# Designs tried in a protein design chat: VHH binders against Protein DOG1-like 4 (DOGL4). Part 17

Target 1, 232 residues: Protein DOG1-like 4 (DOGL4), of Arabidopsis thaliana (Mouse-ear cress) (q84jc2)
Amino acid sequence: MSKMRNLVEEKFLEFYESWVIQLELYLHQLLIAHNNNTMSETELRHLISKLTTHHKAYYTAKWAAIREDVLAFFGSVWLNPLENACSWLTGWKPSMVFRMVDRLRKSRVVLVEAQVKKLEELRVKTKFDEQKIEREMERYQVAMADRKMVELARLGCHVGGESVMVVEAAVRGLSMGLEKMVKAADCVRLKTLKGILDILTPPQCVEFLAAAATFQVQLRRWGNRRHYVTHS

## First folded at step 1 (VHH)

Design c27 (from c2 with R99S G100D F102T E103V Y104F S105Y L106G T107L D108Q; framework vhh_7aqx_2)
Fold by ESMFold2-Fast, scan of step 1:
Order: structure tokens, then C-alpha cells, then sequence
Structure c27 (fold): chain B 232 residues (1-232), chain A 124 residues (1-124)
């Protein structure tokens, strides 16, 4: 099991470093597009599509990795301590993206009443789905202290045959439960992100994606300068 | 009161084509995102393709990209899966699903309503 963990961590670390570099390149393109009044709707939609595809690539790679070792995503080695501290169920908290949306209200391109209504409906639904997952995670954590789990842990201290097999089956079951919860959380993230993009105009989508990418990149940079933050 | 019903399944030779339909009732069709999933015997359900409420965005599993096309007809409250260049490994029960949110990557928990399934068998 420990050998599988190391390989998953190595592979995903290499993937993530490349993914972040590409995100920074896309952020640069988003900022240029935001300041360019001559870009066509078609050109803006193409750029938005590149960002959407990029986020999809992340979740595709994550799904493959969590099938092998979901625990690698709880306290990830490819994230700095600040990024890990800000994580909710192995990623960003879905309702937090509405903070980025609130920035659009102060932009030159104002949200129309119909968009405000749809965004509020999406926010309510997102918070509902988020709370549902939080309750499932609480039940999972309580189940760890259940009598059956305590008995299995006790049996796992004994070397030999059937007891070892029963403990290994239980541990596999726990990992599968975590994988399902992480995928459910990722589902809410993807629904929320795409829901926002479906409501916004292409210029507003560019501004929203630029704000989200800026926050992600800056959080990583702040965490990577941990020594200076601590001593200065 | 919400119902999804698949049709168009059946037997087809490898290399052939088949078109699945999912007819919906009891929901405001234009407000929903739709998806197709499939399940082979002894396997978990897997994602096939999705289309957003606006029809402006579609997504597909890597195994079907370039061969399958999802589409929707708001006037008929029906959405479709056009399956071309069918392979024996495409044999499965196909399910249609609906969500008031955009969902991709086959996350079943994202879908509020499901059909009963339709069998597709591809022979060599």
C-alpha cells in the first residue's frame, strides 16, 4: 500500500506543477482579453473554452489518482501548507466562488436583474449541496469511532490469516467511501463553476475566470513565501 | 411526477449506428442539463455524454469522443444520443439523466432524475 501511495504522489505532483504553469499562461491571456475591447464574442468564447477544458483536465487526472490513493489528496504534497489549510474536502469550497462573482457588481459591465436572480438561485442550491456533503463527512468521521471499527482495529494487531483479510477489506471500504465523498464534492464544484459560466456573458466570464485564477495563483505564491510571511 | 423514458435501443452489428431518445415529462425541459450513462454487466455505471440547458456546451467520455453525439430538441422535450462506429465494448444498458445543474465527468450524484434504461447490444 505505501509503495502505491508514493507513486501516485510523484505522478500527480508532476502533473500539478505543469497544470499550474499553464493556468498562469491562461490567466495572462484572460487579463489581456479583459483589457481588449476589440475581441469578438467568438474569440472570448474560445478563451473561456480553453479554461473550462483546463479545469476538466485537472478533475480527469484527480479522478484517476483518487482511484489509486484518495488519501494522497488529504494533505497533498504538491500543495503548500497555506493551500492545504484553505482546502475543503480536497479542493476549493464551492460557495466561495460567489465572492469572485460579487466583484462583477463593481465592474463596468453590470449584471442585469435576470442574471442576479439566476446567480442567487445557484448560490442557494450550491450551499444546500455543500451542507449535504458536510453532513455525510460528519457521519463518516463518527463511523470511524463505531464499535465495529474499534473491533476491527483490535483484530488488526494480531498477525495471521483471516483477521488480516477482514481488516484489509474494511480499510478498502473506508477508502472507497472517501473516494465517493471527494467525487461528490468535485461534482458540486464543477456544477457551480459551469452554472456561473452559463449565466454570465462572455466578457463577464473572462472577468470571473481572471479573478478566480488570480486568487489561486496568489494563494500559492503567498504560501511559497512562508519564511518571509513568518519573519517579516 | 417527473419521468424520463429511453427508446431506440436494440441489436446492431459492429461498425453500425443507433440513435437513442430520452423523452421527459413533468419538468421544464429548457431549464435542465441532460446526460447519458451506460452500465455493462458486472460493472459500475459510467458517463457517456452531456449537454447543457442552453445546448451551447457538450461533453463526452474519452472512449466515445468522435463517435457519439448528444443533442436536444426543446420543442419535443426529448434529447438524443447518436451512436456511430459502434464497437462490441459499447454493449451496455444506456440510461438518461437530468439535472438542473451542469454536471460533467460522470458524477452520478449530480443527477436528480433517471430513466429505467434501454439495452444496446453490439455483435461482431
Amino acid sequence: as target 1 above (232 residues)
Amino acid sequence: QVQLQESGGGLVQAGGSLRLSCTTSGLTFSDYHFSWFRQAPGEEREFVGAITWSGGYTDYADSVKGRFTISRDNAKNTFYLQMNSLKTEDTAVYYCAASDYTVFYGLQSGYDYWGQGTQVTVSS
Scores: ipSAE 0.000, ipTM 0.139, lowest interface PAE 14.9, mean pLDDT 80

Design c28 (from c2 with R99Q G100Y Y101D F102S E103L Y104F S105Y L106T T107R D108P G110A; framework vhh_7aqx_2)
Fold by ESMFold2-Fast, scan of step 1:
Structure c28 (fold): chain B 232 residues (1-232), chain A 124 residues (1-124)
Amino acid sequence: as target 1 above (232 residues)
Amino acid sequence: QVQLQESGGGLVQAGGSLRLSCTTSGLTFSDYHFSWFRQAPGEEREFVGAITWSGGYTDYADSVKGRFTISRDNAKNTFYLQMNSLKTEDTAVYYCAAQYDSLFYTRPSAYDYWGQGTQVTVSS
């Protein structure tokens, strides 16, 4: 499997492993903060800032990598099969985050009416953005499946050097479209995350971020454990 | 009961402008997302533009983007479609529509309430 890896895959695998280790350390800090009533609002804001900077670092690295090889992010080698199965356009589905917000509403965390209204407004905007991207991706997938692309694929298998160059140009064009689509989805993710954090109080932000980090870390552990149990 | 009523349609020459209004009654206006759809003879009803309950997000069909603007006035229980640089292809019956949840906002079947429609005719 590793012999099939290119340089982009190797570099991002190294980055992602370090990024996840740091996320686990931040999760530990979030859980301590959640259970410690003596932390000041300034200390909580500092911790929230560390998490937002950490997520921004991920997207900075990702966008640099997709410019070199966007296809590496579809069925990524740095993600286990469970993580890959749960991906929507190379990452988490933006609307899913509101399920974590709903759990905050149904826990002991008290959201005031003004926060509830702002969160509903953000949920609606996020769903609109998400559906718009899904519509564009569907158009893109239909274009990929049309007869012209099928004929280009045939040409690549059976014809000489000039046809190879034409196929390469077509594939590069498709990759640029996918880069645009992935980046648009990532912008919705960042906008949604920032929007939620802007609406919530610092203690509520800590609880939200702890829930999100817990889900991400546990998804990775569950997927890795399955591999260990099956010895594959 | 719940009623949506369009106004402002009519005949206009290509390159001209029209403003459509949709006045609502019998619903809590500020809780609803609003959209405009249009239908030419023999065609299916197509999405034109949408505005969320907060007014914080708008979306448009590619064919009208940059030419049409949707807006709302909660004090008047009315929302609008400003149509600029009209083309003959914009000729259709225009419908206003309301829904409580904005998921699937481009699908006619997602809408709870509809107006009766107003004719817009763009002459060459």
Scores: ipSAE 0.000, ipTM 0.142, lowest interface PAE 19.2, mean pLDDT 82

Design c29 (framework vhh_7aqx_2)
Fold by ESMFold2-Fast, scan of step 1:
Structure c29 (fold): chain B 232 residues (1-232), chain A 121 residues (1-121)
Amino acid sequence: as target 1 above (232 residues)
Amino acid sequence: QVQLQESGGGLVQAGGSLRLSCTTSGLTFSDYHFSWFRQAPGEEREFVGAITWSGGYTDYADSVKGRFTISRDNAKNTFYLQMNSLKTEDTAVYYCAVGRLYEYSLTFDYWGQGTQVTVSS
């Protein structure tokens, strides 16, 4: 059964499809750069800058959209079911990107001791910020089951002006709370991404960004074609 | 069995045009990235251009940007490199390559045999 899409969902679906196609183009550039030794540090920094600008553009568009309808981002229509199943507060789980960093350790890339120490410190800080948000989400979910909220929802079954206004105020409060938590999670994502890129050299940044983009593109491909999930 | 068949190479005068073709068999065309590389005598193999598996975006080396165009025809399982305003420095053996995403990397799984392009002054 087809779901009717609201305007926010339609606009963001159009944006996201274009954004993912452009990410695939940047991924191709990253993989070419990684596989040859002819690019200067200036050229690598320019490529890294294109990727960071692309990710910032995503969050700019997302934050404008969630101001209008944050609920569109829970069970998003522009994501396939596998992408939605892997989401943590409407996006990637911040600590998971350190698995991409671990791939750099297992490759031919040599991380110096100072980098390893800084990455470990960042990993711990990221996990701490992540757990703080998880506790806030738990409090939000518990508050939804609170007797006062249940009573307020029950009152909304009455067809009348006063009851409707009370329910609408409660729904606005819920949406504002979710918007705040999603933005907090996105801030952790951006801080984690920036932190990793600030620690790594330009060639290491290219490897990291290639690994991250490959995972994102491949996860979308697996979900869209499902037999990869079944047979991989 | 996957095979790539290249055609369209040859001798051309500077300022002229050539179109290279790479016909694929034994693969699902939409699952792969398509690229052209070239190698001049005594030089390393260099990237020329690519079209992504989505078909939505193309990418080019700065040396050929604005002169070369990569395209694909899904019905013919063929992709092309249209080369315009050819220069003597474009003289090289041109290779088509087909790659896919595998375990956080792009692999160039299949390569064409190479086709010679010679640009005379």
Scores: ipSAE 0.000, ipTM 0.242, lowest interface PAE 13.1, mean pLDDT 81

Design c3 (framework vhh_7aqx_2)
Fold by ESMFold2-Fast, scan of step 1:
Structure c3 (fold): chain B 232 residues (1-232), chain A 124 residues (1-124)
Amino acid sequence: as target 1 above (232 residues)
Amino acid sequence: QVQLQESGGGLVQAGGSLRLSCTTSGFTFDEYAFSWFRQAPGEEREFVGAISRSGGSTDYADSVKGRFTISRDNAKNTFYLQMNSLKTEDTAVYYCAAEWLGTYYDSPSDYDYWGQGTQVTVSS
């Protein structure tokens, strides 16, 4: 482990804690907006834009950090064990967000038939994109077990400049493969979020974003306490 | 100061070819996904083709699939649209667009930066 790996983890931990605090503040604004039917469409769109910008800021910071140490995002130190257990390729599973959409169907918020159809089409596409990434992850895991990688791992046990350089190059290649896969998963997340927001009206977007943020914040609180996980 | 500048447009006969270029400045090129859009007279701006941030994924409108190819050159901060087997229906102002952080989106409202457009006219 290099000193640079610890620095990446420390920097992202500091960033993530601040990012979650701001998410909680935005959640408060979303809940006020949801309970206040007097807000204009312009005001609601402005709030939705703040949330979209906030999520984009997360991926900007994440992708910069992944460039330096992608492995920091597998079993992240800034996430509690419950959050890590619920992660799919270093973040939320895109199709899971449609469970929040299903909540809108039980609400007094009325989804028109055209919206229902578009959301179902988006759900199918999101599941397809997830399966493509899962197949790539499986191929990556199979490649890790091929004879060449096994031989390189064995060579890493020998002292010598040539073997050390060959092993370091192989490990760098593996890290680059993981970085590309994580970025692909993040792109599916952003595309899914944008797709949902494009289909929903501003009041429906506020309700959806409030549900998603509530779940994320509560999952963190439950995991930090462990009481619910231990005794439920 | 972010700029996207199209070049390579002009007049061409049906069945001919054109290569459009979009040269960019003022941002980190390899952090962006790129797309081409077009707008015909009296029509809405429509998606033509896109290339992901990594260059590993491309997508095209059904009307141009098999005829147009999008590519990027990170060393030159430039991306391209190679247009083959041009039809009169391809006549439009072509716009290059950049979308930060994602692969790409097919809606004009999803793009952060736009070029000013370049005219492509296909004669019968």
Scores: ipSAE 0.000, ipTM 0.197, lowest interface PAE 11.9, mean pLDDT 81

Design c30 (framework vhh_7aqx_2)
Fold by ESMFold2-Fast, scan of step 1:
Structure c30 (fold): chain B 232 residues (1-232), chain A 125 residues (1-125)
Amino acid sequence: as target 1 above (232 residues)
Amino acid sequence: QVQLQESGGGLVQAGGSLRLSCTTSGLTFSDYHFSWFRQAPGEEREFVGAITWSGGYTDYADSVKGRFTISRDNAKNTFYLQMNSLKTEDTAVYYCAAYPSGLFEYSTSDEYDYWGQGTQVTVSS
């Protein structure tokens, strides 16, 4: 294993643990805001801004890390097995957030016709962007299996300096391709979150962000119970 | 009661162009996403292109991107596939398909409830 790969994993593990602790603190603030109707629009927008900045910080750190070792994000050591099982291209599946919007709409959020129309358009766009990335990933995997995998398998059984260069080139190519696809998926995630927040009113944004953070925190807690891991 | 009917297929030489049309009836045209699929003899049905109910978004298979354009005309209840720079590999039966608005898997043929009968496109060398 390379030293750089090990350091990237350790560094991101420390980052992610701190990031989740801060998310829990923001969730607490969102729940207080949701239950207290006396907060001004300015105060709500400030809280929403803290959450959006927090999510952007995650992607800034992630993109720095995947540039060094994208494979660390496939079966991540900072995620428990349940979190890893729920991952789509190293993160949440973008279209899933509309299920949270639908739940809020039925139980707490009153949406006007213009918002419903805009959310439906965003939902369709998100699904199209999502499926385009899925097809690109499938094509990459098929090309890998049909050509490079056969070549590597054949070369892996032979002693020779030439096989080292071919293997290194193939691994580098795989990593570069995966980095591009992961960043594309993350861009869809960010555009989807931004789009929803732009459509919703500040109180509706608070409810949406509270639901999303609650799900993320609870999913981590459910998975961690299996491993008896404590939150610091 | 929903019906889709393709037209515009035929025989063309490589490098040529064709425009396929799909005329719909029995549905509220503006509430549907539309797609084109194709099937060569002995092959599975494959996705070609899609256009959303709003007309705001389109997508294409990599093999046809830059050569084919999907469009819709709500006034005529018809949508189109403009096929340029045709290759012999484009030879297939072309099917139009309709899917109601909502969350959908537009590139998966099993997701579509309404299909046309198909129109043959043959590209000769």
Scores: ipSAE 0.000, ipTM 0.192, lowest interface PAE 14.3, mean pLDDT 81

Design c31 (framework vhh_7aqx_2)
Fold by ESMFold2-Fast, scan of step 1:
Structure c31 (fold): chain B 232 residues (1-232), chain A 123 residues (1-123)
Amino acid sequence: as target 1 above (232 residues)
Amino acid sequence: QVQLQESGGGLVQAGGSLRLSCTTSGFTFDEYAFSWFRQAPGEEREFVGAISRSGGSTDYADSVKGRFTISRDNAKNTFYLQMNSLKTEDTAVYYCAAEFLTSWYESPDYDYWGQGTQVTVSS
């Protein structure tokens, strides 16, 4: 038994809508915590833990879904057109978060030189890993084109009932390759996020997470509020 | 322009109940998430509970879970904290808070707080 694409898309749409509502609730708590000089380090760490758990829940659900239908994540129905336009391999571009880190350096949050050095080292590594994935995706797309040409040729040559099985095998192979690349990209995202949080103090983590969540929530709202959008 | 005003605080016996209200003005109520915090004398301010924009999600501190319920009434621009089975350790000044949605990416800004309402639970 195989699960249909429509069911995967429907389930993830429902999951994502709920996940974003909870992210907005955590963002509310982050913004309040950022301005509250009476909150303990223990309470700040608890809030940071809630957000890391929330992000882990997203990737757990995503990886289950892409195993069933990775193509659902390319041009996702649960994202508005603006969110889709800003997507890099089914999610945020890892190096983008360092722009939010740069805001910490320019704001009232004090970063010590040791933190600045570690963040720069992490930035360089993240960009390297990101570029490696981009090269792999390019090679995959070239190989995919060659594979499609072979399959198109086979569709023109009827060899008993074997043609149906060959097409199914080729499509499955294509999907498995995309699954690997999406998971590789997500691993870079998670390593980058964890790396930043490990370098920052709890108050700095709160400000960073607030910046990241604000961008994500605002991008969704801007896309949803958009006036006068006509699709051809 | 943006204002949050708490009401419903006071003196209550242990095991009793109180309902706090936070009435808001100066913004579109149904576009914001809301929370309650409390601060006892000599202690740090602590999170109590929060409710999402839709009202579909709530979150509570472990110390109040199962005893306190946060709710909202969009028609009245008011949100509530229903406090049941009150304990002496619940004695604190309770603050309501609303998110001011700002672009942290471009321009960091600050949330809005009420002025606080005293809750005193006697043995």
Scores: ipSAE 0.000, ipTM 0.329, lowest interface PAE 13.5, mean pLDDT 80

Design c32 (framework vhh_7aqx_2)
Fold by ESMFold2-Fast, scan of step 1:
Structure c32 (fold): chain B 232 residues (1-232), chain A 123 residues (1-123)
Amino acid sequence: as target 1 above (232 residues)
Amino acid sequence: QVQLQESGGGLVQAGGSLRLSCTTSGFTFDEYAFSWFRQAPGEEREFVGAISRSGGSTDYADSVKGRFTISRDNAKNTFYLQMNSLKTEDTAVYYCAADLGYWFETSSEYDYWGQGTQVTVSS
């Protein structure tokens, strides 16, 4: 029997589709700003602020959704298989953004030594935070496997009000632990993004945000274009 | 059990200063971002200020920016709101809040809340 999308998944899918459309519109504005070099620093900072607010809106909606159903974000129905394959704890891997910065450095972005040093410090801290979360995930997976085995054993041997109560408590505990871990990963993402934007000049921020948005949009388009024949 | 407890509220004259404290227990303090919200009678809770998990970033409502300062003391599992140049419009019940992730200005997004402490600014 095929699984239907639940209400949380349907609601977030609608949100995400509109959020991506707005991201594409912002990407066009970023590319115009980058190519024309006519915008003032104030105008560039305003555009950067719109992108920052847009990402903040994503995490606001995500955290509301994961409180109701955190599992919806593991193998998300609003993402194509390629996007899902590239996910690390329900989103982009924080250290990946430094590869975008490094790529820009080699191509067009001229960074001064003070910026390079601060970016290196941020990279090290970001990798440390990632490793801490990965250790937490490993602990959670071990605990999850043990709890799952215990619950499966109980489900096979005991039926009744007491068993139901214990199962409900265990399920709530698992969901809360997973929500905590997802939020911790999102915190690292937002700290990393803000840290990079605080180090870069407004023109460099525009180029960085354009590169990041281009990658995200193209990854989605590339995944959607590939026809792996699925029989309807 | 996770608990947040405000202290330091009271009556103060306009132009005065007050320092609020939020003492926490039941979680790993270093893993949380912290925020202050306030609520005047008949109004919704509004954002006042926030401090990131690392303490490296702070954010403030436009109405308090330059007058209020948020800080944290990881060794004491406590965070603070230093309120300077107080105005009668600052009169409200002040709530401390904790969130595992990045802080937000919207109250519905926070994981844990204190009970609130009254601040009254007289003219």
Scores: ipSAE 0.000, ipTM 0.193, lowest interface PAE 12.8, mean pLDDT 81

Design c33 (from c3 with E99S W100Y L101E G102D T103L Y104F Y105W D106G S107T P108S S109A D110E; framework vhh_7aqx_2)
Fold by ESMFold2-Fast, scan of step 1:
Parts: structure tokens; sequence; C-alpha cells
Structure c33 (fold): chain B 232 residues (1-232), chain A 124 residues (1-124)
């Protein structure tokens, strides 16, 4: 076992590095598809399905890992400091995705009015769902100052195995609350992603997924090069 | 005491239609998202379709998209799978499933409750 990482962190780091490598390969395919306006709808749907499956695999692995150690996802060792600084409840902020959708209005594949209306309705609902989760986080943080929690913290100053056991039970309870909250946030992310893909045509889906993957890959590269003053 | 009960399965000819129902009890129906899965002999359970908690979002496997429609009726604590243009490859045991979270592109492992299954056989 590493002194800097627990087993859950080591396993997820290994998974995430492989997942990002595959994302870069899919991004290459998305960029080729985006620049090739002769691809069939069937070929585009197949590529979109690959990306959908890839993102689903990430959340399947994440939910298994948070069930074991949710705290590993707050200040993740598999993310660089820039990626961590840009995280909202252990992942991307759902409403951020609509900034990428706004780029589609300026692209060669124009949104029709019916799509614009549905996307705005989805944007409003996504913002509402985000606010509900943020209120839950506030309640969680306030609960940490509750009389019972203050008493448990005080017990950590006493000598004996009972103090250790009581503190560990409190940390376990705290982790369960965070797990529920992270899973709720991930469900908003998945609902938002699905909603957008359902509204867009296959060429628009490819363009959207390419923009999202480009941002994710580039953010990782920028953070890994934080010591360089000038980029080429 | 949670129960999911499928109905509407049976034998149908290729090109035909069939409607499956899943009636639920023992939980607050409108707090759950619902999905249909199917399993052919010797194969893993595969995702067929899903409907969100609000009913505002649906999802389908590529193999059934455009042919199958999932819907829910909160007043009757029941959700449905309307199957059109049936193919022999659609022959399977169909299972209904419930999840407290809106599962997107769902896998079977993440669902809270399952029905017992109903057989659908599509003849050539």
Amino acid sequence: as target 1 above (232 residues)
Amino acid sequence: QVQLQESGGGLVQAGGSLRLSCTTSGFTFDEYAFSWFRQAPGEEREFVGAISRSGGSTDYADSVKGRFTISRDNAKNTFYLQMNSLKTEDTAVYYCAASYEDLFWGTSAEYDYWGQGTQVTVSS
C-alpha cells in the first residue's frame, strides 16, 4: 500500500488513466467525423454510442469506488490541481455544458427554434437541480456544527480506544452523507448529458461531444504544464 | 413490501405489436425512475429502455429505438413498454426495474427493485 494513496485511490487512478487514454482516441474519431460531412447517420450514431458507453463506464466505476471511499473523490490524486480547482461536487458542473451548446449556434450545423426552446427548458431544470444539491450541501455543512458533532470532536481529546471507535463511526456516517450527495450530483450530470444528446441531431451530437472531450483533455494538459509561462 | 409485477407477455408474429405493463406497490411511485431489461437464454440481461422520475426523459437501446416506447402512469402506479415492429431477435424474458436515482444508459447492477419477468416470443 502507498503512504500517499489508499487502495481505492490506487485502483481508481489506474482506471482513470486508461479511461482518459481511450477518451483521447474517441476524441480523434469525433474530430474526423466533425470535419467529414459525408459520414452516414448510422456511422455517426455508432460513434455517439461509443462515447455514451464510455461515459457510462466512468460513472459505473466511480459509484463503485465512492461506495468504498467517497473522500478519495474530494481532492482526487488522479486529477491535477487545475482539474480539482474546476470541480463541482467531484465532477463537472452540469450547467457548464450549456456554454458548449451555445457554440453550436455559431457552428456550421445550426440549431432550429424547436431545439433552442427544448435546450432552454433543460437549462432551467438543470440550474434548479444544481441549486437543490447546493442547499443539501449547506445543510450537511451546518450539521457538522451540530451539538452532537461538537461533542464527538471533543471526545477525540480523550485517551482510550473508545474515543477512536466513536470518531471512526462519525467519519463513516459523514461519508455516507457525502456519497448520497455525490451520486445525486452525478445523476444530474447524466440527465443533463442525455437531455442534450436527445435534443441534438447526430452531427450536432458529434460536435458537442468533440467540444466536451476537447475541453476535458485540454484542461488536463494545461494543468500538467502549469510551470510553463508560454505555450506554442 | 415492494412488488413489481409484469404482464402482457406472450406469443406474437414478426411485425406485430405487444404492450407490456409493470404494476408496482410498496413505495412512492413518483419518486422512482423505471426501466425495462430483457434476457435471452444463455445471455446477460440487456438494457431496453428507461423513463426518468419526472417522465420528462426517456432512453432506448439502439436495437429498439424507433420501435419501442416507454411511458408511465403515476395515477395507476404502472409503467409500460409499447413494442412495435417486433423481430425474432426481440424474443426474451422482459424484466421491469425501479431505481430511486435517474439511471442514464442503465446497467442491471444499479437498480433497487426487479420484477419476476414475462416471456415474449416472436415467431417468424
Scores: ipSAE 0.013, ipTM 0.413, lowest interface PAE 7.0, mean pLDDT 83

Design c34 (from c3 with E99G W100D L101Y G102L T103Y Y104P Y105E D106F S107T P108S S109H; framework vhh_7aqx_2)
Fold by ESMFold2-Fast, scan of step 1:
Order: structure tokens, then C-alpha cells, then sequence
Structure c34 (fold): chain B 232 residues (1-232), chain A 124 residues (1-124)
């Protein structure tokens, strides 16, 4: 929540709202496909490709935006408070999508043992990659509290050309560090998503994508409903 | 030791063709996805093309679609960028990159392995 928005925030808000509307349309198509036994493998692959392209478009827009203002993605104005509360480094936590995968074990199209093994290997690798990023975030937080940052904060109390330049350089360095970590986290997200889709059959991919999109859409609706219920 | 080495760069006339190769060593080639990036003087490094681990999917920057083709040869531990209908705007240092990521284009800063670059100069 802010009183003012910069151009990056305004443009990404407009992009995100339209992106979510399209996601809801794709969710509707996924649910129809899931309940339809007459769709060909080619038709299912085409639908899966549309979802994959849609997610690629999100990360293309996000990476362009964070290059300009990475801090806009920490406490994003285009997300409601519930969505922000559930974020892990500006997005979904990669390992959590395996909860959607677990749903497939109860589906009409049963996972074969080879798929179960590959999914478990991917789950372990995903958690390892998450831990690596969490250690980098911890290092970033430590850097915010180290002697160097404390000294720069003290210098910021004195108005002068030299101290202003030093503080501005430090702030730019912090922003670049955050951008690198956000991109690393997004990389793990995309790698995890693709890994799951590569292991699953087209009908299983449709079920997985429907579960993931349902969660994302419902989280947004629950957060928006809470806000309106608390107001006159 | 893991290493990626580009070759095939050089000087070519506009409208001509070049084939870049990236030879790899020190890892299991068929477990990786591959990309090409380029960087012109004073510009940021930009994505050119990518090929998935299976070779079943490729992706290209809009500026090169229809002109460039990325391919891989698992038997030779080498992947390629076939560049046709070259333009002066294609002049850049070309880099090969390897990663096991879903969309190689979005992982440019986090790729596991990079080559040192090869110069491509297109004259009018």
C-alpha cells in the first residue's frame, strides 16, 4: 500500500491485472479439458503450451520491471495483503507446487513408478536450490546490519556531496543484489515448473496446471473478499 | 573441469551466413539446455536462442526468428547457431551458455557455465 506509485508500479499493475484475467480464462479451458475425454494429445499439448507461454510472458515483464525498480516487488501494490503474506522472495515457493503434484496420485490418470521416482528426485533438487537462495538472502540481511551499512547510515545524517554519493552507491548495490536474488528464485520456479511438465503426460499436465492456477486465482479471490467484508 | 568454447566467428558480408559452434567438456552434455547470447559494444547482453535438454523445443529472440537456427549434437558434445541472412545489426560478441533451466533466456545471469565469447562482424 502506498500513497503514490511510480511508473514501473503503475505499468506492472496494469500488466498483472490483465495477466490474471487471461490466467482465469486459461483455467476455464484447463478445467474443460480435464473433464473432456475426447481431446486429442495434440490439443492438450497446445493448451499446455499456451500456459507455458503465459508464464514466460509474466517473467519477461517481471525481469524488465525489476531492472528498473526491484523494490516494487517487495510488498507489491498489484497484490492484495493475503497474496503478499504468502510470497517467498516475490513469488510462489517452488517446493510448494509438489503439493499440487501430490493431488495427481488420486486422479483418473495414475502416476507410474518411474514418474514418482523422477518427481521425488526433482523435489529434492528443488528444495536444495531453495536452501541455496535462502542462504543468499540471509547474507543480504546480514550485509544490511554489518558495520559498513551502520557507518553509511551515519554518513547519511551529514549533507555533503561526498557522503551523498557514497550512500547512493550503497543503495544501488543493495538493489542490484536483490535483483540477482529475485532472478535466481524465478529461475528455480521456472526450472521446477518445466521439470514437472517434462515428467508428466499431457492429461496429467492439464490436471497439474489446473490445480496450480486454481490455487493462485482462489488465493486472490479470498484476499479480495476479506478486504471487502471488513468495509461498509 | 567444465568448459564451453565457441568457434566459427569472423567477418562476413551482409546477407551472408555463419555457423557458430560451442564445444563442451566436463559435464553430461545431454542433461543440459543450451543458449546463445550476444553483446554489442555499449549494449547489454541479449538473448539470441535456446534449445531444451531433449532438443524438442527451441526459442528465439524476435530479431532473429526465421534467420537463426539453434541445434545440438549429443554425440559430439557440441551445439550450434546457424546464422543466415546476416545484418550489420547482428555484429556482436556471441556467447554460449549451459544450464538445466526451464527457459534458458530468463536465466542469463544464473547460467551454470559460459563460454568466453566469439566475435561476429557483419560488413555492408
Amino acid sequence: as target 1 above (232 residues)
Amino acid sequence: QVQLQESGGGLVQAGGSLRLSCTTSGFTFDEYAFSWFRQAPGEEREFVGAISRSGGSTDYADSVKGRFTISRDNAKNTFYLQMNSLKTEDTAVYYCAAGDYLYPEFTSHDYDYWGQGTQVTVSS
Scores: ipSAE 0.000, ipTM 0.173, lowest interface PAE 12.9, mean pLDDT 80

Design c35 (framework vhh_7aqx_2)
Fold by ESMFold2-Fast, scan of step 1:
Structure c35 (fold): chain B 232 residues (1-232), chain A 123 residues (1-123)
Amino acid sequence: as target 1 above (232 residues)
Amino acid sequence: QVQLQESGGGLVQAGGSLRLSCTTSGFTFDEYAFSWFRQAPGEEREFVGAISRSGGSTDYADSVKGRFTISRDNAKNTFYLQMNSLKTEDTAVYYCAAETYIGWLDSTEYDYWGQGTQVTVSS
């Protein structure tokens, strides 16, 4: 909601900073597990469960926030410019995670033919769902450029409380369309993540999650430093 | 040279307490997250606890949550595992570990591990 805009941004900034610190800690545990083959299957499953729960917590918080102000998620103040530049509908592009899956081809734990077929099927389905959302985005942009934008601009030319209320109602209507698209994109993200984890063995899941979290954390580090740096 | 050195292990009675220390050298301490692991005879290595680079976040195995506390002291290049209400099931060799650089999946680098310290909890 427009009346709660600043509070939504402030609360989500606080949440996201804490969430990223915890993600970094889970990434370290994933990297140790990936580099060490002495971990039990039970321990690997537990670690995978922690990350799944962590991602669910993010979407729970996000969906509560976008209900109040979806526009806060377009050009988010809690993301650096590089992270914002790499966003697709307020988050990662679902099909991009299959690049992380490609890393498993180099693993000593070989993907079996049945897994390869299921991953390819999931990739195709993910791309199809992604394209449906992109078509909805195009329809929204066309509507904004034509009818909705002209209506909003006309109302915005008036001065007075009555015209302000009408403009606020129009903006809320447009924001509802964005909220629906963002939630649809997030559903594709969650289905894609769950689908991959359901196909992979626990060691392969750890490698996949480590690759995905590494990309996310490193993108934030690169953007914050404005260049790649190594520690010594 | 990079080194992790554990201390504080030993024999303790059930219900007692021990504090393990891991002193590090050869790298920038405040740029690393740290973990404790344990391994009982005939069992696989088990995660115990972890502390983030900033110290702002910790994580524990369910079996030790509420009894063990991990902390770090950047000025001393040392991190700790405070173990309270010890049980016979806590008997194991405890290892400290410095995790790989955040943001790098490096197949040529190894996690830095201590030599291990024996903790024996008697009935």
Scores: ipSAE 0.000, ipTM 0.291, lowest interface PAE 14.7, mean pLDDT 80

